# VH-VL binders against Prolyl 3-hydroxylase 1 (P3H1), part 25

Target 1, 115 residues: Prolyl 3-hydroxylase 1 (P3H1), of Gallus gallus (Chicken) (q6jhu8r557to671)
Amino acid sequence: SHLVCRTAIDEKQEGRSDNSHEVHVDNCILNAEALVCVKEPPAYTFRDYSAILYLNGDFEGGAFYFTELDAKTQTAEVQPQCGRAVGFSSGSENPHGVKAVTKGQRCAIALWFTL
Key: E = the ipSAE of ESMFold2; O = the ipSAE of OpenDDE; V2 = 0.75 times the mean of E and O plus 0.25 times the DockQ between their complexes.

## First folded at step 15 (VH-VL; framework fv_ciduvectamig_arm2)

Design u3 (from r6 with light chain V29I S96N; at its last look DockQ between E and O 0.68; V2 from the best seeds 0.00; counts 0 for: sugar tag NKT L96)
Fold by ESMFold2, look of step 15:
Structure u3 (fold): chain C 115 residues (1-115), chain A 122 residues (1-122), chain B 110 residues (1-110)
Amino acid sequence: as target 1 above (115 residues)
Amino acid sequence: QVQLQQSGPRLVRPSQTLSLTCAISGDSVSSNRAAWSWIRQSPSRGLEWLGRTYYRSKWYNDYAVSVKSRITVNPDTSRNQFTLQLNSVTPEDTALYYCAREWPEYWAFDIWGQGTLVTVSS
Amino acid sequence: QSALTQPASVSGSPGQSITISCTGTSSDIGGYNYVSWYQQHPDKAPKVLLYEVSYEPSGVSSRFSGSKSGNTASLTISGLQAEDQADYHCSSYTSNKTYVFGGGTKLTVL
């Protein structure tokens, strides 16, 4: 588990469209062009479940989103809210990313579980 | 704060074995979160990843094709360090050698040693 | 003869923006979002600037940004400053569980 904070900094933060986290999978190595996710060391193959717990909601942007294996076709989006948790399996069924924070600071706890 | 401190000889004769050591402070060589790499830099080849060691229920190694017949990277858990052995060196192995922590969360090298310039010459 | 192609040198004046390219193949840059960029001042070890194409670690200026299109990743430095004069290296994870580096780019701040 670790604390992740991302801030819109004074210069060049407004209107920023790049992701705060590019699309990835938590327990395998995603190749979005080949549409495969290779689950082998030294990747964190022991992660079975993932969760994000939002610590605040007083920011703009920073939406959590899921995609197909192509890392481009968005399938779901979770709007941040203080105390909201997002739980999902860590495998290739859940490629995900985080959109840019455009105002304020996003803070969340990332958690991983091994069965 | 994690730091990597390199040591080893700076002059090696052709056909000998190049041996370098990287001591780790602030992290464990047996961490299941990291991997431990050697990277070298020369004018002719730039930065070149050589190989790594890491612990995931057992010890693993991966080596670059260019050196895989001559290289060994070994962990030493009792001294919290890892070593590079490169056999049968030639002057083409003259380079600045770095150890680095590989962080598979991001698949990048976030902590680097200070570098050791190794000259292969007679 | 690196696996990733960078320009040998680029230059810019203080306050300008410059972009350094890093071109690979579908087996590295094209297939993976695991591109990283390193800054190296003379006689110093490389220091990571960006990883995961565009992710800025804490303590790195927001003047550094990254992107990827097809098989080419780009590092953009805005608002050039004298201390940005350094070598810049890209790297990518590969389908063979290895890393490849670009040949490096020397940035001169005029």
Scores: ipSAE 0.544, ipTM 0.845, lowest interface PAE 1.9, mean pLDDT 87
Fold by OpenDDE, look of step 15:
Formats: C-alpha cells, sequence, structure tokens
Structure u3 (fold): chain C 115 residues (1-115), chain A 122 residues (1-122), chain B 110 residues (1-110)
C-alpha cells in the first residue's frame, strides 16, 4: 500500500486540465501509442485487484478516471469523497489516471491485492 | 529508510574489468517490488542506464545494448547487495557510476548511491 | 538508444516560472507515460522530482509539475528559488525495456 498526498499549485488553481497521475495500468506496461499493455517483469504482474481509499475531502479536483488503452479516451470518472473507495481489477481492462488537484491537498491510500 | 552504499576501485586499466558493489540497507535485493540498476554519468554522454537485476519469483537481468556484451549485474542475497562488472574497459568507460533503486511502481529511480568515479587509464 | 533532447541551459529570476522540455520518440516518451525528472546539485546524486510525467513523490515541492504532449515532456518550476539552481535530467522508459536520459539542462537562477 501507498499513502499519496497531492497538493494544488497556487499558480494553477483554476482552469487546470493536466493530471496529477498520468494514465497507467497496475500490472502491466502500458504502451498507449501501440495500444498494448505488456504483462511482464519488472511490472507487478502479480497484482489482481487495486483500490483507492480517499482519506479526506477538503480539496478540489483530483478525480479518478478510467480510459481506453489509448490513455486518452475516458470511459468513466469517480469523484473523490472522504471515505470513498474505488476498486477495480488491475489489468489492461482498467487503465486509469488522476486529474489535477486544483485546490487543497488530496490524500489517498492505494491498495493492491493478489489472489 | 533505504540507503545504497557503493564501493570498489576507482582506477581501472584498459582491457581490465570494472567492478563495483552496491550495499542495500532498508530494503532487500530480493524485493519483488524493486529493481536494482547501475547508471553512469559523464560530461560527454550524460546519464546512461547500464542495466538492472531484480527478483520476480526468479532472477532477471536487463542490460543496455551499448554494454550488453561486456556487462554483468549480479545480486548477492547473503550480503544484501548487488554488483556491477564491466569487462574490457576503455577510456570511454570513464564515468561517475551510480547504483540506484528502480521503482517499477512509477518506473523511475527513487534511491541513489553516492556515486563512484571510475577512471580508466593506463 | 539515443538520448532525449533537452535544452543545454535555461535561466530565470526568483519568483518566475520556467519550463524545461524533453523530446524523444514514439519508442520512449511518445509510447509511455513513464517519464521521470531528476534534480542534481553539484557533487550530489540525482534526486527524483516527478514520476510518470506528472506524479510527485512525497517530500517534493509542489512547485514542480510535469506534462507530456506527443514525444515531448515538460518540467515546469514555478516560483523559482535560488535553491532550484541545478541540473535537471529527464528520463523515459523505452520499448527496449531500458531507460534513456536527456542530455541535462543547467538551470541558473539570476
Amino acid sequence: as target 1 above (115 residues)
Amino acid sequence: QVQLQQSGPRLVRPSQTLSLTCAISGDSVSSNRAAWSWIRQSPSRGLEWLGRTYYRSKWYNDYAVSVKSRITVNPDTSRNQFTLQLNSVTPEDTALYYCAREWPEYWAFDIWGQGTLVTVSS
Amino acid sequence: QSALTQPASVSGSPGQSITISCTGTSSDIGGYNYVSWYQQHPDKAPKVLLYEVSYEPSGVSSRFSGSKSGNTASLTISGLQAEDQADYHCSSYTSNKTYVFGGGTKLTVL
């Protein structure tokens, strides 16, 4: 597990379209341009499920989102909320990223499970 | 707290083997989450990744094409360290050598050794 | 693997925002979101600033931000401070299962 805190940059509080965590896959190596995710070491190929737990809610931005393998086409978005958990399978079916935090500090715990 | 401590000769003659050791503290060379890399730095070539060793149910090694024929990166589980051997060195191998922890969680090098300047000279 | 392309040097005054570019190919920056940035002060080892283009590790100032478009990644340093004077290196995972680094950029704070 990892504790992750991201703080908004004062100069970029408004109109941000960048990410705080770019699109990736948890158990394989994502090549978005080639539209492949190679499941090989040293990637954590043993990960089966992933989860994010939000520890606070006094921030803006920082949405969790899923994409296609192209890392561009958004398929779903989850708004952060204190105590909310997002769970998903760790494979190439769930490329995901985190949008920029625009105000305050976002803290979450990332969890991974192996069956 | 994870730390890497490097050791080894700083002067090597041409055609000889460059050998360095990187001792790990606060982590395991057999970690299934880390990879252990060697990187060198020179004014002419900048930073250059050389190779890595890592354990994922078995041991793996990957090497840069530029040094693949001459390089060996070996783990030592008994001493919790890993080593670099670079054979048949030339003055072009003169560089500041770093060991580093490659963290595949983010595909970057998050922990670095102190560096070892190795000079290849007759 | 050829090195990524960085400007040799950049400069800025305290409080300013500067950007350092890092240009590669579809086999590295263009193919992967695995771009990292490192700060290196004289006689010190590189220190990681950003993971995966824009992700900040714990303990790194929020003044550092990263982005990527096509084959070019960018590091932005806002609110430039004297302590930011250093060399900055970009790196990318490659399709050959290796890493490539940029040539490095010397940042001078005026």
Scores: ipSAE 0.864, ipTM 0.946, lowest interface PAE 0.5, mean pLDDT 94
ESMFold2 (binder alone), look of step 15: mean pLDDT 91; pTM 0.937

Design u4 (from r6 with light chain E56D; at its last look DockQ between E and O 0.64; V2 from the best seeds 0.69)
Fold by OpenDDE, look of step 15:
Structure u4 (fold): chain C 115 residues (1-115), chain A 122 residues (1-122), chain B 110 residues (1-110)
Amino acid sequence: as target 1 above (115 residues)
Amino acid sequence: QVQLQQSGPRLVRPSQTLSLTCAISGDSVSSNRAAWSWIRQSPSRGLEWLGRTYYRSKWYNDYAVSVKSRITVNPDTSRNQFTLQLNSVTPEDTALYYCAREWPEYWAFDIWGQGTLVTVSS
Amino acid sequence: QSALTQPASVSGSPGQSITISCTGTSSDVGGYNYVSWYQQHPDKAPKVLLYEVSYDPSGVSSRFSGSKSGNTASLTISGLQAEDQADYHCSSYTSSKTYVFGGGTKLTVL
């Protein structure tokens, strides 16, 4: 596990569509263009489950979202909230990213579990 | 605090073997989260990744195609370091060599050694 | 793997915003969101600025931002300062399980 903090950047905040963390998969190497996620070292192939715990809520933006393997088609979105936890299996079934923080600082703990 | 300290000869003759050592502090060469890479820099070729060693239940090595036939990257768990050996060097191997921690969490190099200028000359 | 393409040099005045491009192929920049940027001052080792296209691991400076479109990644430095004068290198993971670097860009602050 580790602490992850992301701060709003010095750009126009209105109408932003960029990400603070681009779409990736936790236990394999995502090639979004090829629509494959290669599960091999040195990737953390031993990760089975992932979780994120939000430590604060005094920020704007920073939504957590899932996509298809194309890293473009959004399938779900989770709004950050202090004390909220998001858990999911770590494999290619759950590509995910984090939308840009538009105000303040977003802090969360990332957790990974191996069965 | 993680630090990498490099050592080794700075002058190598053509056809000889270039050897460098990278001592790790604040982390383990056997870390299951890191990989340990060698990168070199020259005016003609810029930055060039050469190879890595890392432990994931067993030891792995990956090498750049350009040097694969001549390169060996070895871990030393007893000294918590890793080494670079590049055989049959030519003047084209003259470069500033860096060891670095490759961080697969983000697929980037977050810690770098101080660099070692190695000159290949007769 | 051929090097990623960066402009050899860029310049700007203090307070301005500049952008450095990094162009690759579908086997590196275009295929992966694993583009990183490094700042290198004279006689120093490269220092990582951004992970995965846009993530600032230090969280210290909001002046550095990254984006990617197609086969081209971009580093934007806003509010340019004198200390930003340095070489900037992009890097990408590749389909060959290796890394490729750009040729480097020299940023001059006027």
Scores: ipSAE 0.833, ipTM 0.939, lowest interface PAE 0.5, mean pLDDT 94
Fold by ESMFold2, look of step 15:
Structure u4 (fold): chain C 115 residues (1-115), chain A 122 residues (1-122), chain B 110 residues (1-110)
Amino acid sequence: as target 1 above (115 residues)
Amino acid sequence: QVQLQQSGPRLVRPSQTLSLTCAISGDSVSSNRAAWSWIRQSPSRGLEWLGRTYYRSKWYNDYAVSVKSRITVNPDTSRNQFTLQLNSVTPEDTALYYCAREWPEYWAFDIWGQGTLVTVSS
Amino acid sequence: QSALTQPASVSGSPGQSITISCTGTSSDVGGYNYVSWYQQHPDKAPKVLLYEVSYDPSGVSSRFSGSKSGNTASLTISGLQAEDQADYHCSSYTSSKTYVFGGGTKLTVL
């Protein structure tokens, strides 16, 4: 498990387009240019399912989103809310990232499961 | 707090084996989340990744092509350490050697040892 | 071993912004979001500043920011301070399951 907090510092975060978390896959290493995800050690190949649990919602930005393997074509987006959970398979089906937090502080717990 | 403490000889003669040890505190050498690397720095080549060891149900090693025939990186779980052995050294192996924790969540080196300057000369 | 290309030196005055480039290939910087930047003061070990292109490991935005376009990653330091005078190294994961580093950039604060 992993507690992740991202805080916007107003003057430095305002207008930023950088992601809080670049697009990745939880159990393989994504090469978005080559459109492949290599599932081999030392990547965390033992992760089968992932979940994100949001601990607060008093911030702006910070949306969780899914993409194609190109890491650019957005396929879905989840707005964070206190107590909201997002569950997904850890493999190459679900490249994902987190958009920039533009105001406040986003905190979430990341969880990984092995079957 | 995770810390890496290096030890080993600082003078090695040509054709001998360079051996260094990196002691880990605050983490485990057998962690399934980390990998353990050796990196060296010289004026002529800058920073140069040499190789790593890591545990994922079994022990693995990966080595840079430039040293692959001469390098061994071994874990020592009983002392929570990992070692570098570089055989058949030449003066070109003179460098400042670092151990580092590799964190594959981000594929970067987040914790570094203090460095050991190793001189290879007659 | 391939190396990433960085300028040998850059300079700036206190309060200014500077940018250090790191150019590789599609097999490293271009293909992966796993570029990291390290600051190294004299007689000290490198210290990670950013990883995953632009991620600050403290989780709090700072004067150090990063970006990538094609095969070139960039580190930008805003509001230069005297303690920023150091060597800066970039690194990338490669398709050969190895790491490559840039040649390093000496930053002088005038």
Scores: ipSAE 0.567, ipTM 0.849, lowest interface PAE 1.7, mean pLDDT 87
ESMFold2 (binder alone), look of step 15: mean pLDDT 90; pTM 0.928

Design u5 (from r6 with heavy chain E102L; at its last look DockQ between E and O 0.78; V2 from the best seeds 0.00; counts 0 for: pae E 2.2 > 2)
Fold by OpenDDE, look of step 15:
Structure u5 (fold): chain C 115 residues (1-115), chain A 122 residues (1-122), chain B 110 residues (1-110)
Amino acid sequence: as target 1 above (115 residues)
Amino acid sequence: QVQLQQSGPRLVRPSQTLSLTCAISGDSVSSNRAAWSWIRQSPSRGLEWLGRTYYRSKWYNDYAVSVKSRITVNPDTSRNQFTLQLNSVTPEDTALYYCARLWPEYWAFDIWGQGTLVTVSS
Amino acid sequence: QSALTQPASVSGSPGQSITISCTGTSSDVGGYNYVSWYQQHPDKAPKVLLYEVSYEPSGVSSRFSGSKSGNTASLTISGLQAEDQADYHCSSYTSSKTYVFGGGTKLTVL
């Protein structure tokens, strides 16, 4: 498990398009430009499932989102909420990122499971 | 708390082998998470990644192309350390050498040794 | 592999925002979101500021932010403080299963 806290930066927040955590895959090395995810060390190739648990909700932004392998085409988005958990398989089928926190601090626990 | 402590000679003659050791505390050299790396720094080349060793059910090594023919990074599980050997050194290998931990969840070097200035001179 | 390209130096006044660029190729910065930034004070080892382009490790000031477009990653420091005076280095994973660093940028706080 891994505790992650992200705080909004002291800049203009309106119209932000940047990410808090750029698109990646949990069990392989994503090359978005080449549209491949190479499942090899030192990546954690043994990860089968991933989850994120939100520990608070007193912030704005910080949405969790999935993309295609191109790391650009968004396929789904999950809004953060205290106590909410998002689970997904760890492979190249689920590239994901986190949008910027625009106010406050976002804290979450990342979990990984190996079958 | 994870710490890296470096040791080894600070002066090496040309054509000899540069040897450094990095002792790990608070983590294991055979960790299935970390990748143990050597990086050097010089005014002329800046920071330069040299190579790494890491354990993922078996041992792996990756080396920079620039030093691949001369470099060996070895783990020592008995002493919980890893070493750097750079053969046939020249004055161009004069640099401040760091051992560092690559943390895969960051894809970044989050722990560094204190650095060892190694001078190659006759 | 050749080093990533950074400006040799940048400067700013306290309270200002500055940006440092890091330009690579499609084999490193452009190919992967595994770009990290490091702060290095004199006689100290580098300290990671950002990883995976924009993610902040615990304990790092929120004044540091990162972005990437094409083959260029950027570090932005907002609300510049005297303590920010240091060298800044970018790095990236490469398609050769190696890492490459930038040439480093010296930040002077005026």
Scores: ipSAE 0.372, ipTM 0.864, lowest interface PAE 1.8, mean pLDDT 92
Fold by ESMFold2, look of step 15:
Structure u5 (fold): chain C 115 residues (1-115), chain A 122 residues (1-122), chain B 110 residues (1-110)
Amino acid sequence: as target 1 above (115 residues)
Amino acid sequence: QVQLQQSGPRLVRPSQTLSLTCAISGDSVSSNRAAWSWIRQSPSRGLEWLGRTYYRSKWYNDYAVSVKSRITVNPDTSRNQFTLQLNSVTPEDTALYYCARLWPEYWAFDIWGQGTLVTVSS
Amino acid sequence: QSALTQPASVSGSPGQSITISCTGTSSDVGGYNYVSWYQQHPDKAPKVLLYEVSYEPSGVSSRFSGSKSGNTASLTISGLQAEDQADYHCSSYTSSKTYVFGGGTKLTVL
């Protein structure tokens, strides 16, 4: 498990467009330009399933999103909500990132499971 | 909480082997969450990654091409430490040597040792 | 010659914002989101400021921000303070499973 928090600077970062967490994959090394994700050590290749549990929802921005392997084409988005959980397989089928937090603080717990 | 403490000789003659040790507290050298690295710093080359050792069901090593023929990085599980061995040193190997933890969650070096200045000269 | 290109020095006045560039290739900065920035004060080991291009560790001032476009990553320091005077290094994972560093940038706060 891992606690992840991201805070907007002085709550004046309205219109920020950069990500709070760049697109990645939990059990392999993503090269979005070459459209490959290489599953090899020292990456955490033993992760089979991932989850994120939101601890709050009183912030702006910070949406969790999935992409194609190109790390650009968005396929789904999850609006954070206190107590909401998002579960997904850890492999190359689920590249994901977090959009900028533009006001307040986003906190979540990341969880990983091995079969 | 995790700390890296370096030790080893400060002076080495050309053609000899440079050997440094990095002791780990607050984590295990056999952790499946980390990789243990050596990085050096000199005025002419700046920071230079040398190599690493890590445990994932077995021990692995990765080395920089520039030193691959001369370098060995070994774990010592009984002492919870890892070592750098660099053979056939020349004055160009004079540098400030750091050990550091690679944290693959973020693919960054989040914990560094204090540094050891090694001079290679006769 | 370092593998990643950074300006040798940069300066700014207190309160100003500055940006330090880090240019690599498609085999490192361009291909991966595994770019990190380190701050190094004199006679100290480097300290990680940002990882994964823009992710800020706990205990690092929010005045530090990062971004990437193509083969170039950038570190921006807003609201410069005297304590920001230090050397700054970028690094990237490579397609050869190695790491490369920039040559470092000396930041002078005027």
Scores: ipSAE 0.490, ipTM 0.832, lowest interface PAE 2.2, mean pLDDT 88
ESMFold2 (binder alone), look of step 15: mean pLDDT 91; pTM 0.934

Design u6 (from r6 with heavy chain R56S W107S, light chain Y32S; at its last look DockQ between E and O 0.48; V2 from the best seeds 0.00; counts 0 for: pae E 11.6 > 2)
Fold by OpenDDE, look of step 15:
Structure u6 (fold): chain C 115 residues (1-115), chain A 122 residues (1-122), chain B 110 residues (1-110)
Amino acid sequence: as target 1 above (115 residues)
Amino acid sequence: QVQLQQSGPRLVRPSQTLSLTCAISGDSVSSNRAAWSWIRQSPSRGLEWLGRTYYSSKWYNDYAVSVKSRITVNPDTSRNQFTLQLNSVTPEDTALYYCAREWPEYSAFDIWGQGTLVTVSS
Amino acid sequence: QSALTQPASVSGSPGQSITISCTGTSSDVGGSNYVSWYQQHPDKAPKVLLYEVSYEPSGVSSRFSGSKSGNTASLTISGLQAEDQADYHCSSYTSSKTYVFGGGTKLTVL
């Protein structure tokens, strides 16, 4: 597990479209242009499941979102909330990213499981 | 707590082999979660990544193009350490050498050795 | 691979915010989010400040933040303090499964 925090650079900025964490896959190397995710080092190819646990909620932005392999087409979005956990399988079926934190500091615990 | 302790000669003659050892405590050289890298620093070239060794079902190595033909990074599981060998050194290889833990999850170097100044001189 | 481009030096007064840029190519900074920043005080090993562009390791001040646009990553230090005077290095994982560092930036707190 890892504690991960992200602090907004400035005060709240409306209309931001940047990401704090670009779209990736947890157990393979995503090539969004080629629409492939290759299971090879240095990716942790043995990861089966992933989870994120939010430790606070006194921030804005920082939404967790899933995409297709193209890393552009959003399929789902999860708003952060203190105590909320998001779990998913670690494979190419769940490319995901994190939208920019626009205010405050976002802290979460990232978890990975291997069967 | 993970610590890296470096050792090896600090003076190497030109054309000889630079050899350094990095002893790991608090982690395993064969960890599936870490890679073990060598990085050097000089005033002229700044920080320069040299290479790594890591275990993922089998051992892997990656090397910087600049030293690929001369470098070997080897793990030693029995002693829980990894080594750097740089052949055919020249004065240009004079630098402060660091071993470091590369944490692939971060794609960053989170633990560093104390550094070893290696001087290449006749 | 060539080093990432950083300004040689930056300066600021206590309390100010400064930004250090790190410019690479599509094969490194522009190619992935695997950009990290390191702080290095004299006679010390580099210390990681940020990883994956903007994430903060445990124990790192929230005054450090990171972003990336195109082939340029940026480290912002807000509320500049005397202790922030140090060298700062960016790094990027490359498409060749290697790392490349920037040339380093000397930050002087006036």
Scores: ipSAE 0.022, ipTM 0.737, lowest interface PAE 4.7, mean pLDDT 90
Fold by ESMFold2, look of step 15:
Structure u6 (fold): chain C 115 residues (1-115), chain A 122 residues (1-122), chain B 110 residues (1-110)
Amino acid sequence: as target 1 above (115 residues)
Amino acid sequence: QVQLQQSGPRLVRPSQTLSLTCAISGDSVSSNRAAWSWIRQSPSRGLEWLGRTYYSSKWYNDYAVSVKSRITVNPDTSRNQFTLQLNSVTPEDTALYYCAREWPEYSAFDIWGQGTLVTVSS
Amino acid sequence: QSALTQPASVSGSPGQSITISCTGTSSDVGGSNYVSWYQQHPDKAPKVLLYEVSYEPSGVSSRFSGSKSGNTASLTISGLQAEDQADYHCSSYTSSKTYVFGGGTKLTVL
């Protein structure tokens, strides 16, 4: 498990273009140009399932989103909310990222499971 | 707790082979959740990653371009350790050598050995 | 010569915030989410402070934070304390399956 907090520093950062967490896959290295995900270090190939538990919701931005293997075509989005959890398989079917936090602080616990 | 204990000679002559050993306690060298690296430190170059070995269905190695023609990193599963062999050393290889565990989830080095200062001199 | 550029030294007074930069290229820092930071006290091995740009392992003070923009990663130490006096190193995992390090930054707490 892992506690993750991201904060909009000094001031509100509305309109940020960078992501708080770039699109990746939890158990392989995503190659978006080739549309493949390769199981090699530093990837944690032993992860089978992932979950995120959100600890608060009093911030702006910070949406969790899924993409296709191209790391660009968004397929789903989850807005964090206190006590909301999102669970997903760790493999190449679920590339995902986190959008920038533009106001406040986003905190979550990440969990990984091996079957 | 996981600990890394280094051993090996501290003086090596130019053109010879530098050989260091890192013994692992509290973890396995064949863990599929870790990679095992050698990193050295000198005043002129700072920290420099040299290479690693790891197990993922089979054994793999990756080496820094600067040393890949001279380096070998090997596991020893029977003794639960891994070794550095750096051939054809010169005085520029004088450094403080560390072994380190690449953290299984984070692509970072979370456990380090105590360091071995190796001097390459005539 | 180090693959990543850090300032050689930085200083601050207790209670202040300081930031240490780590600048690389698109093939290392710019293209990598695997930036980590290490603290090293004299005669000690480095200790990981941050990984994946901004994540804090357990046992690391919340006064340490990280960010990345373009080819530059940054470590910020808020509420500077005497024990923060140490060397600080950045590292990146590259697309060539190698690690590169910065040259290190000596932090002096005045």
Scores: ipSAE 0.000, ipTM 0.615, lowest interface PAE 11.6, mean pLDDT 83
ESMFold2 (binder alone), look of step 15: mean pLDDT 91; pTM 0.938

